# VH-VL binders against 4-hydroxy-tetrahydrodipicolinate reductase (dapB), part 32

Target 1, 258 residues: 4-hydroxy-tetrahydrodipicolinate reductase (dapB), of Thermomicrobium roseum (b9ky70)
Amino acid sequence: MLRLALTGVTGRMGRAVLELAASAPDIQLVCGLIRPARDPHEVAAQLPAPLALTSRVAELVQGADVVVDFSHPAVTVAVAEAAAHAGIPLVSGTTGLSEHDQAVILRAAQHVPVVQAANFSLGIALLHWLLPELVARLPTWDVELIERHHRHKRDAPSGTALALARTLLAAREPAPSPLVYGRGPGTAPRQPGEVGIHAVRAGGEVGRHTVLLATDDEAIEVTHWVQSRRAYAQGALEAARRLIGRPPGLYSLQDLVT
Short names: E, the ipSAE of ESMFold2; O, the ipSAE of OpenDDE; V2, 0.75 times the mean of E and O plus 0.25 times the DockQ between their complexes.

## First folded at step 13 (VH-VL; framework fv_narsoplimab)

Design k3 (from h4 with heavy chain S103Y S106Y; at its last look DockQ between E and O 0.66; V2 from the best seeds 0.00; counts 0 for: pae E 2.8 > 2)
Fold by OpenDDE, look of step 13:
Structure k3 (fold): chain C 258 residues (1-258), chain A 122 residues (1-122), chain B 106 residues (1-106)
Amino acid sequence: as target 1 above (258 residues)
Amino acid sequence: QVTLKESGPVLVKPTETLTLTCTVSGFSLSTWGMGVSWIRQPPGKALEWLAHIFSDDEKSYRTSLKSRLTISKDTSKNQVVLTMTNMDPVDTATYYCARIPEYGWYDAFDIWGQGTLVTVSS
Amino acid sequence: QPVLTQPPSLSVSPGQTASITCSGEKLGDKYAYWYQQKPGQSPVLVMYQDSRRPSGIPERFSGSNSGNTATLTISGTQAMDEADYYCQAWDSSTAVFGGGTKLTVL
């Protein structure tokens, strides 16, 4: 039984992780972290599953085999230090860390295994592994990236798409031309070696990413999509499972799935 | 720079209602996770916490004074208001508003106003 | 609400170590906060979450919390450290302050 401590229990991801973990037979939720100024009874009543709550990070990690963190940078730092001190691994999805904050995470990673990711999609993590393998073996094929999201998403292309694009570019030898962001009148035709990235905004699409590799005669499409944030919660829990027993270090989700 | 400033009457008659306003500058009350408390200090005595309000409008009160206290916020004006009914000379004190920040989540009162002395007298 | 108890006063000579205690039920299970207040001034945060120093607070200030007692320690006490010190904790969304300790530097 994996004893799991959780931060960010009132947040979207924290709640998702909590709900999923509560139904997982191999996971025991042991403690959740709340703000000192919050009423633990009120917070508990709002959680999707029962969970013992504490405001002290030392207490949070004391009975846990792993800490899953979806909180705020300052909390992440404190939890990282506590985890390192307690000798337990850390799974963190907290974003917005400063350089100073990151340094603390790195220090913690010298003592315990830490996995850090902006999202915990196992599918996306595997794409980062798979795409370089494909591109390296198909150096003459055209490569394009198409991402599709709901109409209200402001950032285009998505961060995930940009990350995938970076992975694709890094796998090209020699170095490819700069990314082409969409194509409008007067921008065609495609130039040799270029990689296009395209953003579609329509409807209620949660997130879809397609990498197209093509010649005149055949093509490969690698497509990933998310139907709910449960996918990220699943990824976080899987990361927690796989992080146990690993040597100290800072790991990516890709490191754990490949 | 973040600052808090208390304003309101400096003299209140017994049984009257005190209304104090805390004006926050350099930080938005709509910022998720932040909070503001009112804390008073009678002359020569200890600090006494009165009420707290979070950015999500969750409120808490000192139990012994709950029936007399109302805390609210106006995000458009970036103000927190404290109302205290049935004032008594024993309520004479310097009243402070203080902030707990979102970014730290350590929930310490890291920034205080200068305080305003409220005297309750006939 | 829990009651936090502090010694009403403490005197130290310059350069000596001052230890201000704050005791309360279950305080060992909660974070302690410390505030410094000089005459005619607003309180200033000097310690949070038992042992963490805010930016700008000298290293001679340290804190601990054990056995339902929080302690603020000032090493190499200076004249400028003369002030009232208040401990504070959260309990079920309510803040509780100690009675305060007047630190005199002789």
Scores: ipSAE 0.764, ipTM 0.900, lowest interface PAE 0.6, mean pLDDT 94
Fold by ESMFold2, look of step 13:
Structure k3 (fold): chain C 258 residues (1-258), chain A 122 residues (1-122), chain B 106 residues (1-106)
Amino acid sequence: as target 1 above (258 residues)
Amino acid sequence: QVTLKESGPVLVKPTETLTLTCTVSGFSLSTWGMGVSWIRQPPGKALEWLAHIFSDDEKSYRTSLKSRLTISKDTSKNQVVLTMTNMDPVDTATYYCARIPEYGWYDAFDIWGQGTLVTVSS
Amino acid sequence: QPVLTQPPSLSVSPGQTASITCSGEKLGDKYAYWYQQKPGQSPVLVMYQDSRRPSGIPERFSGSNSGNTATLTISGTQAMDEADYYCQAWDSSTAVFGGGTKLTVL
């Protein structure tokens, strides 16, 4: 039975992790972290499952086998230090860490297993392994990336799309080829080795990424579709399971799923 | 840059209801995790916390005064309002509003208004 | 509400160390916060989460919290440090202030 401590319990991601963990037969939720200015009884009543709450990081990690963290950089740093001191693994999805903050995470990873990712989709992690294998076997095929997100997404291309595109470019044995960001009006024949990225903004899709590999005569499409943000919570829980028993180190999500 | 300013009556008669407004600038009351508190200080005496409200409308009140206090906010006007019923001369104090930022469990009163003196006539 | 007890006053000479205590049941299980208030002014945050110093507060200010007691320590005390000092903690969703300590620098 995996004893899990959780940060960010009132946030969207924390609530999703809590819901999924509560229904998992192999996981026991032991504690959650809450801001000092909130009543733990009142907050616990609003959570989707029962959870003991503390505002102190040292109490959070007592009796836990792993800490799952979706919070702010300052909290993540304190939790990483506490997890390292307690000798337990850390799964962190917090973004926006400074270089100084990141150095603290690296120190913690010298003592305990740590996985740190901006995206806990298992499928995307697998694509970072799979796509180089495809490109290596199909080195002359055209490669294009199409991503689709809801109408309100402000950044384009998505961070996931940019990361996948860099993986595709790195897999090309000739020198890296240019990224082409959309194709505007006018004549612009494809150049050999280009990787095009096309951003679609429509409807309510959480996220969809299609890699197209093609010749004149056939094509392969590899599509990853996130139906709900719960996929990230599932990935974080699976990362927590796979991190148990590993030697100290900083792991990518890809390391855990390949 | 970040400022809070208290406004309301200077004089109040016993039994009347006091209404105080805190107008904030340089930050948004809709920012996730942000809060505003009211704290008072009778002349020559210690600070006494009264109430707070967060951006998600979570509210809390000093237990001994809960039946007399109501806190609310108007995010579009960047205002937080405190009402206190049944005023008494012992409620004469300087009333402050102060910000509670949620930055990695900081939950301090990090920025205070200048305060407004409310006198309850005898 | 729980009670936070501070000494009413403390006197130190310039250059000496001032230690202002704040006592409460199991206070070390909570975070302590400290505010400085000069006459006619609003309080100013000088310490949060036991020992963290806001930007602009001199390094001679430090803090600790364990057991039932939090302490604000001012090393090399200066005349400008003369003020009232209040500790504060959270009890569930309510804030509790200590009674305050008047620091005199002679």
Scores: ipSAE 0.403, ipTM 0.739, lowest interface PAE 2.8, mean pLDDT 89
ESMFold2 (binder alone), look of step 13: mean pLDDT 92; pTM 0.948

Design k4 (from j4 with light chain Q49S; at its last look DockQ between E and O 0.57; V2 from the best seeds 0.62)
Fold by ESMFold2, look of step 13:
Structure k4 (fold): chain C 258 residues (1-258), chain A 122 residues (1-122), chain B 106 residues (1-106)
Amino acid sequence: as target 1 above (258 residues)
Amino acid sequence: QVTLKESGPVLVKPTETLTLTCTVSGFSLSTWGMGVSWIRQPPGKALEWLAHIFSDDEKSYRTSLKSRLTISKDTSKNQVVLTMTNMDPVDTATYYCARIPESGWSDAFDIWGQGTLVTVSS
Amino acid sequence: QPVLTQPPSLSVSPGQTASITCSGEKLGDKYAYWYQQKPGQSPVLVMYSDYRRPSGIPERFSGSNSGNTATLTISGTQAMDEADYYCQAWDSSTAVFGGGTKLTVL
C-alpha cells in the first residue's frame, strides 16, 4: 500500500489526483497540505474525497511514501526541502519555477528521487522513447506529424507537436532538414528528409497527435489521443508508483516509463 | 517598498457604521497567495484579529464579530475595506491592517500599517 | 476561540536571557508567531513558523514550540529589546493573539 501525501488539494489537478487516488486500491491517502490561515474543516468539505489536512510541511511528509505536488513554486520549493530532509520521493507538476527554485529541486534530488514534468501524459512520454526507435530503423521513410485540437486552441502547432517533431528530427540524420509547416502554395513536392507538421482546428477534441511514417507501398501511423485531462492526473499517480525504490536523482517522466 | 496605510473616520457615534480603507503599495492584491488582515488594539490592551481577505477573495472573520463585519477588496485601487456595523464605545481602538505574504506559505503578519485610532463616543 | 496565555511581565538584566512563554491547548500542533511592539508603534514580526527569524531580526532571537507551549528566547538581551511581545497562532481560519508580555530590561 502506497501512502500518498498531496499538495494543491483545492486546484483542478490536485482535485483530480485526490479523486483518482481515493479510488485506487493500492493507494492510501494520508495527508494534504493547506495554508495555516485556512479552515481545515471548510477545505475538507470541498474536496471530492476525505483527506486529513495539515498546514505543517514536516507533518505532510511524515508517514508518506511519496508526495505528489501540483501547486505554486513557493509551495513546491518548501515541500521539496521537507521531502528531501525526510527521505520522501517527490512527484511535481508545478510550473513557473525560477532558476533559484529549480536549484532547490536539484538539491532535493541529490537526497531523494524526484520526478518533475509539465505534462504527465504517460502516452506522450512513451512516444518520445518509441519514435526514435522507429525512425532509426526506417531512415529513408517519409515522416509527417498531424495534430488535431478543438476550434478554440490559440497556438499552432501544439507544444506537444513541436516537442514530438524535435524528437523525430533528432533521431534522423545528423543534419536534419527543416520542419515544413503545412503544405501551402509553393511547398510541394516533398523534399527528402523533410518533417511536415500539420495543425487541424475543428470540433471539441482535447488533443490528437499522429506520426505518419510512409513509403510508396506501405505506412505506419502512431496516434496518441487524449480523451480527458484526467489522463495527466493518472500519469502523475503512475509516476509516483514507479518512483518508489529508485535511487536519488532528478527523473523525467520518460525515464520512468522506459 | 511594501507599505500599508489605514484611512477612515477618527470619530464615530454609537450605532453608526465604521468604514476603514487599507491602501497597499509595493505589492498587488492580485498577487497569488497574498492576503490582508485587519487587527485592532483598544488603548492599553492586547491585539485582536478581526478579519482577513486573500487575493482569491477567500475571507474569514472573528467568530464573535462575524455578524458586524464585512471585508472586501478593490484590486484596481489596491485597497482593502473593512466595514463594522453598530459601533459601540467598547470598539474604541487603534485599527491596523497587515499583510499576509505569499512567501513560503508562512501566513505571518509581516508588514503592518501605522494604525488609525477610531473613537466611539457618546 | 482558543486562549493563548502569556505572563503579563518579565524583567531581565542587560546581557541575560529572556524567555517569554505562550501557552495554549495543542499549540505545538500549530505554528507560533511572535510580534514586538514598542510604545506608540505598530507591531513588528520577530519570529514565525515557531523558530524562523524574519530578515533584519538579530540572531539573539530564537523560538520553539512543543506540546502546549511556545517560547520566544532573547539571548544577550539589550535595552532596545524592551517592548511588549505578543504570540499568535492560527485556529482554523482565525488568528488568535496572546495577552502580551511586557519585557523590561533593568
Scores: ipSAE 0.489, ipTM 0.780, lowest interface PAE 1.9, mean pLDDT 90
Fold by OpenDDE, look of step 13:
Structure k4 (fold): chain C 258 residues (1-258), chain A 122 residues (1-122), chain B 106 residues (1-106)
Amino acid sequence: as target 1 above (258 residues)
Amino acid sequence: QVTLKESGPVLVKPTETLTLTCTVSGFSLSTWGMGVSWIRQPPGKALEWLAHIFSDDEKSYRTSLKSRLTISKDTSKNQVVLTMTNMDPVDTATYYCARIPESGWSDAFDIWGQGTLVTVSS
Amino acid sequence: QPVLTQPPSLSVSPGQTASITCSGEKLGDKYAYWYQQKPGQSPVLVMYSDYRRPSGIPERFSGSNSGNTATLTISGTQAMDEADYYCQAWDSSTAVFGGGTKLTVL
């Protein structure tokens, strides 16, 4: 039985992780972190599953085999320190960390295994492994990246798309030309070695990413899409499972799935 | 620069209602995790917490004064308002508003206003 | 309802170590916070979450906790440290302050 501690229990991802973990037979939820100024009884009543709550970070990690973190950068830092001190691994999906914050995470990773990811999709993690394998073996093929999201998503391209693009570029030798962000009227035709990245905003698409590899005669599309945030919660829990027993270090989700 | 500033009457008659406004600058009351408390201090005495409001509009009050206190916020004006009914000379104090940041784990009052002295007298 | 108890006053000579205690039921299960208040001024946060210093607070300030007692320690106390010090904790969405300790530096 994996004893799991959780931060960000009232947040979107925290709640998703909590709900999923509560139904997982191999996981025991042992403690959740709340703000000191919050009423633990009121918070508990709002959670999708029962969970012992504490406002003390040291108490959070006590008795846990792993801590899963989907909270605020300041909380992440404190939890990382506590995890390192307690000798338990950390799974963190918290974003927005400063350089200073990241340094603290790195220090913690010297003592315990830490997996840090902005996206805990196992599918996306595997794409980061698969894509280099493809492009390395198809050096002359055209490569394009197309991402689709709902109409309200403001960032374009998505962070995930940009990350995939970086992975693609890094796999090309020699280094390709800089990324081409879309193509409009009057733009030059595609040049050899270009990698285009395109963002589509329409409807209610949660997230779809397609990498196109093509010649004049054939093509490969590798497409990943998410139907719910549950996928990320699943990824986080799987990361927690796989992180147990690993040596100290900072791991990517890819490291754990390949 | 983050600042809080208390404003309101400096003199209140017994049984009247006190309305104080805390105007915040340098941050938004709509920012997730932010909170503002009112804290008072009678002359020569200790600090006394009165009420708190989070950005999500969750509120808490000192139990002994709950029936007399109302805390609210106007995010468009970046203001937090405290209303205290049936004022008594014993309520004479310097009233502070103070912030807790969005960090989500410390919840310390990291920034305070200068305070405003409210005297209750006939 | 919760009560935090502090010594009403403490006197130290410059360079000596000042230790201000704060005791309360169940305080061991909660974070302690400390505020410094000089005459005619607003309180200033000097310690949060038992032992963490805000930016700008000198290293001579430290915090600890044992059982239901939190302690603010000022090493190498200076004249400028003369002030009232208040401990604080949260309990079920209620902030509670101690009675304050007047630190005199003679």
Scores: ipSAE 0.779, ipTM 0.912, lowest interface PAE 0.6, mean pLDDT 95
ESMFold2 (binder alone), look of step 13: mean pLDDT 92; pTM 0.947

Design k5 (from j4 with heavy chain E102D; at its last look DockQ between E and O 0.63; V2 from the best seeds 0.65)
Fold by ESMFold2, look of step 13:
Structure k5 (fold): chain C 258 residues (1-258), chain A 122 residues (1-122), chain B 106 residues (1-106)
Amino acid sequence: as target 1 above (258 residues)
Amino acid sequence: QVTLKESGPVLVKPTETLTLTCTVSGFSLSTWGMGVSWIRQPPGKALEWLAHIFSDDEKSYRTSLKSRLTISKDTSKNQVVLTMTNMDPVDTATYYCARIPDSGWSDAFDIWGQGTLVTVSS
Amino acid sequence: QPVLTQPPSLSVSPGQTASITCSGEKLGDKYAYWYQQKPGQSPVLVMYQDYRRPSGIPERFSGSNSGNTATLTISGTQAMDEADYYCQAWDSSTAVFGGGTKLTVL
């Protein structure tokens, strides 16, 4: 049994991880972190399954094989120190860490395995491996990236799309090929070597990313989409499983799935 | 700059309902983990916590005053509102609102408003 | 509700160390918070989660919490440290303040 401690249990990602872990036969939830200003008994009573809650990070890591963290940088730093002290791997999806905070994560990684990712989609992690292989073998093909998200997404292009675009550009030989952001009225025709990036906002989809590789005569589309946010929680749990027994180090999600 | 500002009546008659508004700026009431609390201080006396509300609408009230207090927020107006029913001269105090920062873990009252004195006539 | 007990006053000379205590049953199992309030002003956070100092608070402020007692310690006390000091802890989802300690720097 993999004994799992969890931060952010009341947040969207924390609830998703909790729900999946509670139904996983190989995982035992042993403790969750809750803020001092919340009553742990009141919160636990409202969860769909029993879970011990603590506001103390040292208690959180006691008896755990791995810590899964989706919280705030201040929590992540404290948890990383506690995990390193306890000799326990850390899976963290917390973003917004300062350079000072990141130094703490790097120090923890000297003592325990750590995976840190802004996106725990296994599929996206595999695309970062796959797309360079496609581009390198198809150097003359046009490359376009289309992303589609629900109507409420505020940033455009998506962070995932920008990361995929950087992967595509890096796979080309060294030449400055800028991203072309949409094609508006009066925009000139495509120039060789451009990578176009297009943002669509409609409906309720969590996220869809299509890379189009094309010539005059044929095209390949590689599309990743999610049906639910559970995909990210599943990726975090799989990362937790794959970190067990690895040497200390800072891992990408790609390192764990390839 | 992060600021909180209390507003409401200066003088209240016994039995009336007090409504206090905390207007915030420099941070969003919708930020995960963020909270606002109301604390009062009778003249010459200690601080007394009254209530708080978090961004996810979780609320808590001082046990002895729970039947008299209601806290709510309006994110679009950057406001947190406290109502207190059946005011009595013993409720005369300076009323503060204070921020609980968005760490989800520190849970300090890190920034306080200037406070507003509410006098309940005897 | 837990009761947090502070001495009502404390006097120190400039340069001396002031130790302000906050007592409560099993307070060391909770986090302690400290606020400074000067006359006519709003409280200011000076210590959180036992020993963590907010940005802008001088290093001469330190804190501890164990057993039934949390302590705010001011080394090298200065005239500007003269104020009321309140401890606070969380009781489940409610906050509890101590009665306050008036620190006088003679």
Scores: ipSAE 0.516, ipTM 0.805, lowest interface PAE 1.7, mean pLDDT 90
Fold by OpenDDE, look of step 13:
Structure k5 (fold): chain C 258 residues (1-258), chain A 122 residues (1-122), chain B 106 residues (1-106)
Amino acid sequence: as target 1 above (258 residues)
Amino acid sequence: QVTLKESGPVLVKPTETLTLTCTVSGFSLSTWGMGVSWIRQPPGKALEWLAHIFSDDEKSYRTSLKSRLTISKDTSKNQVVLTMTNMDPVDTATYYCARIPDSGWSDAFDIWGQGTLVTVSS
Amino acid sequence: QPVLTQPPSLSVSPGQTASITCSGEKLGDKYAYWYQQKPGQSPVLVMYQDYRRPSGIPERFSGSNSGNTATLTISGTQAMDEADYYCQAWDSSTAVFGGGTKLTVL
């Protein structure tokens, strides 16, 4: 039984993780972190599953085999330090960390295994592995990336798309030309070695990413899409499972799935 | 620059209702995780916490004074209001508003207003 | 309902170490906060979550929490450190302050 501690229990991802963990037969939820100024009884009543709550980080990690973190940078830093001290691994999906914050995470990773990711999509993690394999073996093929999201998403291209693009570019030899962001009227035709990245905003699409590799005669599309945040929660729990027993270090989700 | 400033009457008669306003600047009361407390201090005595309100409108009160206290916020004006009914000379004190930051966890009163002295006298 | 108890006063000579204690039921299970208040001024946060210093607070200030007692320690006490010090904790969404300690630097 994997004993799991959780931060960000009132947040979207924390709640998703809590809900999934509560139904997982191999996971025992042992403790959740709340703000000192909150009433633990009131917070508990709002959670999707029963969970012992504490405001003390030292108590949070006590008795846990792993801590899953979907909170705020300040909490992440404190949890990282506590995890390192307690000798337990850390799974963190918290974003917005400063350089200083990241340094603390790195220090913690010297003592315990830490996996850090902006999202915990196992599918996306595997794409980062698969895409270089394809590109390296198809050096002459045209490569384009198309991402689709709902109409309200402000950032374009998505962070995930940009990350995938970086992975594609890094796999090309020689180094390709800079990314081409869309193509409009009057633009030059595609040049050899270009990688285009395109953002579509429409409807209620949660997130879809397609990498197109093509010649004049054939093509490959690799497409990933997410239907709910549950996928990320699943990924986080899987990361927790796979992180157990690993040596100290900072791991990507890709490291754990390949 | 983040500041809190208390305003309201400096003199209140017994049995009357005190209304204090805390005007905040440099941050928004709608920011997730923010909170504001009212804390008072009778002359020459210790600090006494009265009430707290979070950005999500969750409120808490000192148990012994709960029936007399009401805390609210107006995000459009960036103001927190404290109402205290049935004032008594014993309620004479400097009243402070103080912030807890949106760090999500520290919950320290990291910034205080200058305080306003409220005297209850006939 | 919870009560935090502090010594009402403490005197130290310049350069000496001052230790201000704060005791309360189950305080060991809660974070302690410390505030400094000088005459005619608003309180200033000097320690949060037992041992964490806010920006701008000198390193000579340190904090600990053991058992049911939190301690604020000022090493190399200076004249400017003369003030009232209040401990504080959260209990079920209620903030509780200690009675305060008057620190005199002789």
Scores: ipSAE 0.803, ipTM 0.925, lowest interface PAE 0.5, mean pLDDT 95
ESMFold2 (binder alone), look of step 13: mean pLDDT 90; pTM 0.937

